# VH-VL binders against Radical S-adenosyl methionine domain-containing protein 1, mitochondrial (RSAD1): the designs that were tried, part 3

Target 1, 237 residues: Radical S-adenosyl methionine domain-containing protein 1, mitochondrial (RSAD1), of Bos taurus (Bovine) (a5d7b1r34to270)
Amino acid sequence: APGSQRAALYVHWPYCEKRCSYCNFNKYIPRGVDEAALRRCLVIEAQTLLRLSGVRRVESVFFGGGTPSLASPHTVAAVLEAVAQAAHLPADSEVTLEANPTSASGSRLAAFGAAGVNRLSIGLQSLDDTELQLLGRTHSARDALQTLAEAQRLFPGRVSVDLMLGLPAQQVGPWLRQLQGLLRCCDDHVSLYQLSLERGTTLFTQVQQGALPAPDPELAAEMYQEGRAVLREAGFR

## First folded at step 1 (VH-VL)

Design b3 (framework fv_bexmarilimab)
Fold by ESMFold2-Fast, scan of step 1:
Order: structure tokens, then C-alpha cells, then sequence
Structure b3 (fold): chain C 237 residues (1-237), chain A 125 residues (1-125), chain B 108 residues (1-108)
């Protein structure tokens, strides 16, 4: 259709590095995964979707889902090449990859840049090691900050950070100190995400059994409001 | 069926260079995520990791031995070659090659799921 | 580097008994990066347990693994004569990849 000429493309990476405590059951890395087959599948899906939708121009591409930084840079490059062949992908299009600090260390970030990625979204989630353990994260706060510094060197002005709020037992004061500390290290967008406690997750079960206090919605709302005020004062969006 | 087999000299003199070849079947090093590692075991001692090579020619070396090691592949022949310079009697060991699937591009944290039979290399004057 | 210390160094048990082998890391290691291998005399190591608790295909159900952080265990619920072997734990939660010194299981 003539009206369907421009689009943003979401590419879903289905695998996680580790089962997170807030993830639904069955979010493990399969031992026999064939990435070459998955790459072929993603390429075919992207080409088919663009052909059937009549999209002529792709203004942005977002690699999200489980842990896209676990994907080979070759897979990312193949998808972007398929998009460029099926539609116009301008050189200045935003190509974002969601990265977990554990799987985004070393020269891997540079390889994603070479593959066509020009923006990173770092899933930091917290600067408190106890909170990271609660979330089932495999990285420490120090490891995440080292990854952030390397990302900023390779993608100056094009790195965003995700920070979570509303965790069980989390308090406003300490959380605001985390945010303020992060802003001293961050040169782009900061996204604030409220924890969603869903049935079937490890966290839901622990709260149900009384092992963890239930998140307080009023406290989470206060964190969000105060956090946004801190971001505005620092000139962030 | 996945199989790996090591080949090379069984006796090496001190200061010489050791070259070992790993020949494999049942998989290809052109397949994304596939890697081959080299591990050695001195008689009566623990296993020691030496080096990895991956489908995309990414190479990793044990820092303690890095200056002496070179790993390379010939995808068309289904072979991986390990070279170790300046051999010493303490390098006497059984040398294994093993298959490893990557699930994190830089970490290489997956297990060695298939092993070659091993080749004993004795370093003696 | 992360040092893996296995205990006991040698374990002597009779067939039918339960064997428990320990692996302690000098620093915390994610269970996803801890694996166990069995090595019989004169043979290559065989993958037994991966990611601390997942049983490799073809391995008898009497083998199991557990643990997190710095403490990991391999258990054999009813020891068989063919279980006479040396068992190694391995980590790659941190570079370089390291193996424990091994636990030798001897059938008494």
C-alpha cells in the first residue's frame, strides 16, 4: 500500500544468556541452537515482511528480545544487508542493539559497530550488586560500568542505559543516589523501567511465599517522579 | 556422528617446535558458533586449557602460554593446527582437541562436549 | 584467575554407596559456566554435567550436579564399578578457563 512506505523494524532475538529471576519459565539458552539456521530464518522473515507490507524505506532498526548481544555480529550484518536489499536503509538510520553487560565486553562491541549497529541500549538495571543478584543478573555493577565506558568510547553520544525501579525492598533515597551516580557516567538517554511482577516467575513465587516483600506501587511512583526530576535537572530527556 | 582426532610427533627434543593437527568430522568450522579448543594433561596432573579457534577465525590463548602458541584452521580440510614453540620437558603431556559451541561471542563459556582420543607428546633429549 | 579446589583428592567407596564430590571456586562463578567431566584411565575426558546441574545426553541418571556461587557438588546416587574414574570441574565465568585438580574415585 502507497501509505505504507516508511517503517521502523523490530528484530527479535529469542535467547537469553541465563534465566532471569523475573523471566517466565523456559527462557534458557538451547544447547543445540544452530545460529546459521536462525540467521537464515531472520533474513527470510525480514525480506518477506518488507515485501508483503510494501515498505520502501526503513528509518530505524532495533535488535531486541532476549539478549541480542549474544547474537553473532555476522547475523546482525546479514539482517541489515537483507533490509537494505528489500528497501532503502539510509546511512543515517538509527540501528540499535540491546546489550547485556556480560555479553558485550571486549572487541565484540566494535564488531557490532562494523556490522552496522550505530546505537547501543545497555541493560544495566541497577548499580547495586544485591539488586542485580535479585534480578538474576550475572554481571556486577563494576562490570556494567566498565562495559558502559567501553561502549561510550566506541559509540560516543549514542549509548543509552536502562535502569530499573520498583524492586522489592528498594528505597527512594538509595535508588536516587544510583541514578545520580549513573548520570555522571552517561552521555545519552537514560530509560527508567518499573519492575512488572508476573505470575509464573521466580520473583512472583518468592513474593507469594513471603521470602521477599511485595513491591510498593506508591514508592515506585515516587521513584519515577523523583527520577524524572533528576533527569530534567541534568538535561536528559 | 562427531569425531575428532589429534596427530603429530610423539617425541620432541627441548627447544624444538611442536605442531599438532586436529582432524574432525560430523560438523563444519564454517558453521556459525562452532569452535575447537586444545587442552593438555601432563602425566598424573590436571587438565590445562591452551587455545581456542572459532568459525570466524577468532583466536583465544591461555595468557600463561600465549607467546609460544599459534592456532589456525583450514575449514576446507576440516583441520585445526596448534603450534607451540621452545618445547621443554615440563611440556610433556597428552594433548587433546575438543569441540565447543559458542553462545556468547567473546566469552567462550560453553562446555567441551566432544573430545579427541588424545596424543601423548614426550619432550626428552 | 579463578582457582577451582576439588575435595576430597581421593574418595574410596564400595559399589552401591552414594558419592559426593565438591568443587570450590576462589571467587563466585555463575552456575551457567561450571561443568563436570569424567576421565577414565587412558581415555579422554567425557562431559558429564554442564551448567552445574544439566545432565549431558547419554549420561546415566544416577549422576547429578548442584550448587551456586563458590560451592558446587557432583553426586552419584548408587556407585557402579564403571564409575571408577577421576572427576574434574571446569569454569569459564572468568578468563582464563580453568579446571580443578580432580577427585579420584576408587572402588573399595
Amino acid sequence: as target 1 above (237 residues)
Amino acid sequence: QVTLKESGPTLVKPTQTLTLTCSFSGFSLSTSGVGIGWIRQPPGKALEWLAHIYWDDDKRYNPALKSRLTISKDTSKNQVVLTMTNMDPVDTATYYCAHRLYYDFWSGYTPFDYWGQGTLVTVSS
Amino acid sequence: EIVLTQSPGTLSLSPGERATLSCTASQSVSSSYLHWYQQKPGKAPKLLIYAASSLQSGVPSRFSGSGSGTDYTLTISSLQPEDFATYYCQQYGSSPLTFGQGTKLEIK
Scores: ipSAE 0.000, ipTM 0.407, lowest interface PAE 16.7, mean pLDDT 79

Design b4 (framework fv_bexmarilimab)
Fold by ESMFold2-Fast, scan of step 1:
Structure b4 (fold): chain C 237 residues (1-237), chain A 126 residues (1-126), chain B 108 residues (1-108)
Amino acid sequence: as target 1 above (237 residues)
Amino acid sequence: QVTLKESGPTLVKPTQTLTLTCSFSGFSLSTSGVGIGWIRQPPGKALEWLAHIYWDDDKRYNPALKSRLTISKDTSKNQVVLTMTNMDPVDTATYYCARIEYYDSSGYYLDAFDIWGQGTLVTVSS
Amino acid sequence: EIVLTQSPGTLSLSPGERATLSCTASQSVSSSYLHWYQQKPGKAPKLLIYGASSRATGVPSRFSGSGSGTDYTLTISSLQPEDFATYYCQQYGSSPLTFGQGTKLEIK
């Protein structure tokens, strides 16, 4: 029977600000990218997928992949309009955008809000500037916290942050202090991600060559368990 | 304050190689989204893009001139060097270096030359 | 390559008048990568408008840009003496990066 199936839509933004030292599936944005052509491709893909799947109602939309906050708010708006034309997209549907602190100014975040985004996922990763440099991030901890504060102002109760654990040379005590510090600044969801060393990445090469110590799986497991306990005691998911 | 300055010979003979250095201050080429480009302008003519180099050492060249151009950076010295081989009188121009910024302060795409050096006139004659 | 054609080549106006400068691309360009520069005789160009419509830092509000696709416009609502200069459009919506040939704005 032709469906009135409920669905969640994932929209993939394929470009990253620059090559991440820990991730070989990320792509940096090439110069001279024709975003109008990319926008058209994303619109056609979304409409075709919805038409072929028989989905009549889309309950949530997630813009993820590389660094979706680098996309034009116009591209986000065009995709959401295409979804609304192909299926029912309720006004209260959750529309989430992944944002990097480097590319997420207050004016840009407000423009995404105007385009239809109503939830943000901020890729903070660390509050330690040395760790951010190790990860190939261009933002400082101060810049990231400023972006987080602005995001919380524009999207009250609808901002989540990502924090990494298990980095080379990372210690449990200092990392737990980072997490506790973050919890004083964040009222929403916090996601903990363990570093994965992918073959072919800069971090993998540095570890292989002995320039960085290999991540310790036991230490990473300890961080995860302790971090989960801290989140639970603070009432976070 | 951000500044850029071109340096190199002001007179070059036909068939010689031109080497120009762009020295800058107030920013680093290790910063993501930043690059340095070279643009020239013959007397009374329009602007012509030559090449640019990005923070990640990605290099782009004008296809019409690619076989003659080499661009390189020394991040520790805050310098970008452009080399152009087989100079001809038609290459007489003011040569500018300029900062190319991929994002503005709000994270919007830019790829514009936001700060320019003063330019250096290079005359090619025997 | 994308060719940018600016028109008119020369525009003669008096202070206080409105100037409208055109830039037409040979194929569609994302407005995010269409920029305008101002160049005074003997000086380096200065970034005036980026992303078709955003004023660069320190640029007076009388300057505005608009357009999409192949047709872009720079408008100066009330010309001041310091505005008489050559204006260039530039695209990097497609490689290679190209500039227009320029529009010279001169006093009548």
Scores: ipSAE 0.000, ipTM 0.420, lowest interface PAE 17.9, mean pLDDT 80

Design b5 (framework fv_bexmarilimab)
Fold by ESMFold2-Fast, scan of step 1:
Structure b5 (fold): chain C 237 residues (1-237), chain A 125 residues (1-125), chain B 108 residues (1-108)
Amino acid sequence: as target 1 above (237 residues)
Amino acid sequence: QVTLKESGPTLVKPTQTLTLTCSFSGFSLSTSGVGIGWIRQPPGKALEWLAHIYWDDDKRYNPALKSRLTISKDTSKNQVVLTMTNMDPVDTATYYCAHRPITMVRGVSYYFDYWGQGTLVTVSS
Amino acid sequence: EIVLTQSPGTLSLSPGERATLSCTASQSVSSSYLHWYQQKPGKAPKLLIYAASSLQSGVPSRFSGSGSGTDYTLTISSLQPEDFATYYCQQYGSSPYTFGQGTKLEIK
């Protein structure tokens, strides 16, 4: 409708495309995160983007990228404030935060809720402890499920989980059993996504050196199709 | 229960530096989302926000007074300290510290739910 | 700087009457960042309403808030003796975070 520009905002973490007047990257250690400076950059970028785009209404906000659950809840709140000041951000709009089970304690999740987050995406990735170790995860499957239960208590009906397929040596049958087990614990939806091997990663190097078998694209495609069928039959999306 | 109490000198001479301490109990400033603000009120006038400090050490200052203000915290002592330089008779006011809570309401934040009793600071020669 | 103008400056009413207090912002403020405080002589302010319409725990139901954009209202139905005080609105949408000049509610 004329005069109503609607948009979904993706906040990439950590990301600052333009230097703000309060950011001087020559003075900051690349691995020593100055969160206050990053927060200011994200606020300015959000306001500038909304002003230049002419967006009048932001229908959803997604905090993703690296590990947004490691961010300060105050930074999340500040970005949402900036959005609400620059455009209309309805109180019932979806605000999603990606959370890693190792950094998503109950108190931290509650603080994100207080900051304005009303939906969570939990990066579970696998229910197999050997697969979690291969992925470099520091949590066990039991720990991740406990985090999921706490998230569902704090955000009932608004928690999704991410499950990976196509891992080295992964087979269709065992993976489908993981998915079926997970469905017993989910209250909204499950997202399935395929592993991508990136040059420069430990996993890529292990496959290149023959320490791990290469993922099979045909098996991954089969997992995806069968997984979606299982989800649809169970009433999940 | 949450309690806050301001302490510091009640009389300050022009050009001197004022240092006020906010001591609190019933919460920790290590709790994610929590902050403490300083607000002043000249006799018979409106409330004026001075500065905030958050659990993650992020600091905000009133731009009109920023060059004169410093806020810091000692989480282990449950204290927040405000310093204001170059005091003038116009700075005579009751100074309050106040708690900013974690809220569970979507999109709402940045109100002061509990206040200290206030301390009157008079600036005169 | 967002200026908050409260009206009237003084309101004289009797117990049992309805009070309506206004707060007008010089530019639009999200209702999520508009709050109301009550202050009695010699005392610190007390939070009454947050996010324009949400009642703080322990505050009587006779207090209510409404509004959006630049116009906000605090309403007290059936005034009680303890309600006669000065009321301040506050915005936290833009730095500096500002308060109105106050409305003094007096016994007629």
Scores: ipSAE 0.000, ipTM 0.436, lowest interface PAE 15.5, mean pLDDT 79

Design b6 (framework fv_bexmarilimab)
Fold by ESMFold2-Fast, scan of step 1:
Structure b6 (fold): chain C 237 residues (1-237), chain A 125 residues (1-125), chain B 108 residues (1-108)
Amino acid sequence: as target 1 above (237 residues)
Amino acid sequence: QVTLKESGPTLVKPTQTLTLTCSFSGFSLSTSGVGIGWIRQPPGKALEWLAHIYWDDDKRYNPALKSRLTISKDTSKNQVVLTMTNMDPVDTATYYCAHSGYSSGWYRLYYMDVWGQGTLVTVSS
Amino acid sequence: EIVLTQSPGTLSLSPGERATLSCTASQSVSSSYLHWYQQKPGKAPKLLIYGASSRATGVPSRFSGSGSGTDYTLTISSLQPEDFATYYCQQYGSSPLTFGQGTKLEIK
């Protein structure tokens, strides 16, 4: 009495180099990229992966990686249709797109909705402008909240936000105030991510050179515990 | 006014390749959101989807028939061509091409709002 | 693939009566991807309803659609002589795009 093979599919944008050798595209999006070629690579990769894995049902699709909101809605639609051809993709499946506030205009978000996206994950990361600058983000806290409001209008009840903790020089009290402020504006899930200080980043180099204090893992643990308590008290997941 | 018309051979021998052309007017396949599908119907039976092509050259095929089907477009001639290899008597059917459009909500809703008249293709020795 | 089963296979009614046609999917289909067509003998199909409930341009108000999940219905509130035809439902909740086997609406 065999059950159906089920899976969640993660689509990396715009990176397709590992399996698509004729698509020599780096993880960074250059201004003059051939998106039609990248779309072809993503379609082939998705279909090949599903065929080789024997997956019969895809119950959710997540577009993540770099900045998927920079992709053409046509590319998103093409990938979703390729998935539907290779496996069963219920039309009411959760299709989530990660959006950066800088590249997520209302018209672009609406176009993603038309392409098949029915949920958004907004990478806010912080509501403190100094912290956003440390993370290399180009949006201000005000711009991020405006994008969040527009996303909630277009995808009511289906917008989640990402908030980081454990940043250099970040303290528990101010961070908890950020979280509490965000909860007043959020109508779905809030994800808390601890900063991982990775080699090769500007932030890593600045910490190693003493330009920024090293993240305190005890403080990060305290932030996570108190943040979860705040979310629980407010009725969030 | 949107119109589509199928053309091609009405009689095909077993093992031969069928080539059908859909000629259309009243719209351009360069227009974002526009596509053309091919659907067939054996005498007295249900409709069966074969293939679709869209403005951005995205192509979709019925997986059961994919190895036998090729769909292409010539935007300058306002034509879409369907090729089906290794024809068999069970492939005898009326073949339709149809216009696909966007409707409010989802980008590709996969409905066919305007159909050609259909062309009966008989496969016999 | 998703199989669409239409019932009844044949429905015999008189002009002025109400017709109710059912379409059942083997798996859940979003209403956005469920559509209805009318086909008269020797003619191409004509789109009636798209997205389960939206009437296509030029389709009379007596035609209405409803449903969600696996169960969908096409209703004709007061049959006119020109409404006697075969009706097909169609889905693309998953590949491939499929049609039901049809319901033939015939005059009693």
Scores: ipSAE 0.000, ipTM 0.423, lowest interface PAE 14.5, mean pLDDT 79

Design b7 (framework fv_bexmarilimab)
Fold by ESMFold2-Fast, scan of step 1:
Structure b7 (fold): chain C 237 residues (1-237), chain A 125 residues (1-125), chain B 108 residues (1-108)
Amino acid sequence: as target 1 above (237 residues)
Amino acid sequence: QVTLKESGPTLVKPTQTLTLTCSFSGFSLSTSGVGIGWIRQPPGKALEWLAHIYWDDDKRYNPALKSRLTISKDTSKNQVVLTMTNMDPVDTATYYCARTYYDILTGYRSYFDYWGQGTLVTVSS
Amino acid sequence: EIVLTQSPGTLSLSPGERATLSCTASQSVSSSYLHWYQQKPGKAPKLLIYAASSLQSGVPSRFSGSGSGTDYTLTISSLQPEDFATYYCQQYGSSPLTFGQGTKLEIK
């Protein structure tokens, strides 16, 4: 449209500290990565995208991809400043950062807040330590709950958590117990994600070699439907 | 009111097996999230956790003692039984049972809100 | 395993004084998993504070807890005669569940 253009901006952070067992798009963080060069690249990319699209107003910004909480808060600040210079970024715009519990200390989360972040998405994935090991996560359930508590203190009412379903050997009853327990400690939103088994991942290889049972799509569908019912009853999305 | 009470032998010989029973009232082990833990305290020393059992028969053991410990429940009798094999004089302690909770928040926290009076078990030849 | 070290081992104070008891973990523990107990001679422990700062029902308001990471504190604002006992911190941020060695609070 020729009037004021409105948009949501997605900023991709390409690195993870560790390759996730269910994901083949993430790269390890190499030692000696030049974050100053990456910061310049992200700034130029954001400015170019806004210029080419003709966007006049940015309603929301989402930092996602690998593990954005591994980024320097200075890099986040630089991108947001570039956006504010190229378009109108209202003070009440939603600026969300995906955080991994392993890389999200309280001081680091506070620094992201100072940089302009006002919402967090915490990649919890599971509250069962065996499931977290299966997913290749570096955090324990205890670490994740600690990060969630600190995040909720720093970003009251603006923290969401991600919970996975459909994992090999996962059962509906225990998973619903995890979900119900999680709802007692969450301020705002819980997102349910079904496991996607991708070629080239550790999980794909283990399933192909018979070391793990294949995820059951019908059981996953049951978990999703019952999980959504629990969320609706509790007043979540 | 919630009450717990330990029972079992007060004297055990080295190499024997110790069996302790926790009898409780005022709550049920069929209640979701409820569990019973066993903790011991040698004379003049700190508290040491041994094992938990929860409403859904989930069992957790101190890794240092796991090969010697078995915990079981009889929900209909309101009893939890702890068995410890190959007793040694260093196992002399007051043994407590206590109520705990298992869920996503409380089970991992595992605080003990009500305790039995404790039973002193002496291991000597 | 996580080792909890309590200090001081013995604290000698008079009624009316403030007591501050420390618990230091060998590695970081979430405050949600740090709890405090009181034990009088010949008695079972009694839960005072759970999740580092939450006062258990029926426990007097003079007791309070604080802390995060590796450093936790139990404070008694104005000691009463019945408060002289041994105090234990406990964690379950990592298996096995462990207790500190205790701080004995005794009358001067």
Scores: ipSAE 0.000, ipTM 0.401, lowest interface PAE 18.0, mean pLDDT 79

Design b8 (framework fv_bexmarilimab)
Fold by ESMFold2-Fast, scan of step 1:
Structure b8 (fold): chain C 237 residues (1-237), chain A 125 residues (1-125), chain B 108 residues (1-108)
Amino acid sequence: as target 1 above (237 residues)
Amino acid sequence: QVTLKESGPTLVKPTQTLTLTCSFSGFSLSTSGVGIGWIRQPPGKALEWLAHIYWDDDKRYNPALKSRLTISKDTSKNQVVLTMTNMDPVDTATYYCAHRTYIYGGTYSYAFDIWGQGTLVTVSS
Amino acid sequence: EIVLTQSPGTLSLSPGERATLSCTASQSVSSSYLHWYQQKPGKAPKLLIYAASSLQSGVPSRFSGSGSGTDYTLTISSLQPEDFATYYCQQYGSSPYTFGQGTKLEIK
C-alpha cells in the first residue's frame, strides 16, 4: 500500500463505443440495449485501463456521462468488482454516482448503495418549475427536494447538488434566492454549472427560432460570481 | 431456496479427463451479478480455488491449473461444467461448486456464500 | 500468490470460553477482500464473515471479525457445542484466490 501508484477512475455511462469494438450491441435503441454486453464492455475496459496504466491503488471512482442512475445497480457492482480485482480499492474510497430526480427513487438509491456507491451527485438543475420544464425535466421542484431529502437520509453527509445558471430569461436576483433556499436543505456540497446550448436539443431549436432569448454570457458570469460568494459565506466548498 | 449439487464420476484413472457438472436451483445464471465457482479440497488439506464463471460468460482460472481447466455454462439447463485434463493421483479431492454474488454491508465484497455438498473424486489405477 | 497462515493450527477449549483465531497474510490485503468460513467434518464450508468484519445473514452474533493489512482475527465470544469445527480464512484481493490452512477448534 505505501508507494502504490494511485488514480481516480471515471466510468462513462452509456458511452463505450470506441473502447468496446469487440462488443456487438445496438446503440440506436437505448431501451433495447443489451445491458449484459455493455456491462461486459465496461468491465473489460476498466480492467484493461488499470493493467495498461500500471495503477495499483484506486482512490476514487466516478460514474458520470449521460445519466448513470439509469444503469442497473448490478452493472455498477460488476464494474466495482472488476476494479477491486485489478487494483486495490480501499473500503473508504469515494464511489460517486451522478443521478437525476426523474430516475432516482429511494429504492434505486438504496440499491446503488448496496452495489458499492457511497456518494451521490444529484442533478437538480433548478428549483423553479418553469425552468425545469424548459430544461425538459419531468420532475417538479417539490419532487427534487423530496429526492434530495431521501438521498441525504441514505447517504448522510455524502450528497452534492448540481444547480444550473445562465438559462434563457433567467435573472440574478430570483436565481440567488433559489440558491439560498437550496442551501437550507443541503449538507455541504453544491456545484454551479453554466448552461451550454447543444445542437440537436429542443432548447437549442427554440433559441434558433427566436422563441427564447439566447443566454447572456455577462449575466451568467455575474450569477457565477454572486453564487460563489453566497456559497463561501455559508461555508460551502 | 438456493441449492447446488455436484455430479460426475467418483473414480478416474491417471491421464483421463474429469468432467463435473454443477446443477443448481433457486437462481438463474442469466441474472446480472451471479457467478459459480469450483473449489477442491484434498483429504486433510486446505481449500483450493480452481475456476469460476459469471452470468456474462466471464471466466477466471487458477493460473497454476489453467492449461488443464475449462469452465462453461448452460443457462437453459441451470448447469455449469468443469473439465480437467490429465488427471493424477494428486488431484484426488472433494470438488465443490459454489454460488458467488456481490455482498455489500458498508464495504464491497465478493464471496462464495452458498456451497454444494461436494463430490469426492478419487484418482487411482 | 498471497499465502494465508492461520494460527494456532489447533485450539482446544471448553464450551462457554472465548476463542480467538488468527490469519496472517504474506502481503497486505484490503479488509474488504478477507472472509472467514466454517467447515464441520463431512460438510461443505459455510460463509461466516465477509469483508473482515461483516456478519453473514443467519450467523449468530457471538461471531465477530476484525483486522487490517496483514493481520486478521476471528473471535467467538462464548463457544457453543456446535462451534467446534475447522475455520478457514480466504482472500480475493489478488488471483489466485487463496485460503489459509485452517484452525481446528476442538473440545478440551
Scores: ipSAE 0.000, ipTM 0.440, lowest interface PAE 16.0, mean pLDDT 79

Design d10 (framework fv_dalutrafusp)
Fold by ESMFold2-Fast, scan of step 1:
Structure d10 (fold): chain C 237 residues (1-237), chain A 125 residues (1-125), chain B 107 residues (1-107)
Amino acid sequence: as target 1 above (237 residues)
Amino acid sequence: EVQLVQSGAEVKKPGESLKISCKASGYSFTSYWINWVRQMPGKGLEWMGRIDPSDSYTNYAGKFKDQVTISADKSISTAYLQWSSLKASDTAMYYCARHSRVYTFGGVTVYFDLWGQGTLVTVSS
Amino acid sequence: DIQMTQSPSSLSASVGDRVTITCRASQDISNYLNWYQQKPGKAPKLLIYDASNLETGVPSRFSGSGSGTDFTFTISSLQPEDIATYYCQQYDNLPLTFGQGTKVEIK
């Protein structure tokens, strides 16, 4: 008898709260999100990915790509149910939701937990407000840290923080100081993400026009290597 | 090295059975799907189907579902394409190609990063 | 099945020329499109995946763009070793389908 195929499923969130300079999932932010239409689209996408891949067992699910925390918990629950219908989704599967920071989100985070989410990834991106503005983020560093504290309370030991590296004009020293500051506020896991400069984004256009310096791949590689060393020294994964 | 090595050229008559092979080496055989692609003389590429060697699950293009059988033996890292009864229209070059079963950020990406050298099958009277 | 149509079916160009090939899908395939190169007597080789990503080891003169139904493949400065047939391939849905191919020759 053949065994089950195993996979991790990444569910794209097509909307950003503000059309961010590096995000190209949507040409413009709708005045209102048609939650029923979005739910249908995500369910169909999950079913299509599972059908195309032939996957029969899903070990983990990640909701990311934009601003999944803006979705209703019911939409998240519907996608997880669709996955469970198309394949085996074990009760102990890791279900991660990427959340953009906001100070008014504790009850929403709890509702995601009730919907099946058992891990949070907080999209902090930077502790420098100027860098957050460059990335098109609507939160401040202080708001992000407040959201992180609430997430840690609701999901103890199951919260990761996303920190971006390789931004235009970003330097290794100041970025390492941001990372070290963040580690004083984190309990478990920090993920480092390198900026991908995608065609069709505002950031891509600004670099092409010479308004921003191009990201330096060697500096990004140096940040990644030194950042991992800092994480290892502090005992983070 | 990472490679897919296919069996040698075949010359057959209509009605005969045939089984051709694609042997993988240098990588984890069960971590990639094996696809079969047909190219008729002077024509383009046609996807026939694929197999996941970890559990022998298959998908076929509709026109090939009742014409061929795709199988795999993970103990020897080899995938197979088989006909019970060949016809002249089966004359073609047959390629095997892999694509990853690992999901990346952004979902499932299906692209053939490694191909076999091809097996020429000629079916004539 | 999703139908993929390439244009032109063949072309002849001089070394150093910019070569552009287009691929049209019969329905929206987002960016789920790859480009392959097949040299005479050889198996195909992946050049571009997910519409615009250059495969490791592939020369930077090759590029891809587009989304939805209309896609473009470009060779910025044609070299003699680029003589080949080029194929687009969608993976939005099964069965996987290829364009009919574009044969590129040197004048």
Scores: ipSAE 0.000, ipTM 0.418, lowest interface PAE 16.3, mean pLDDT 79

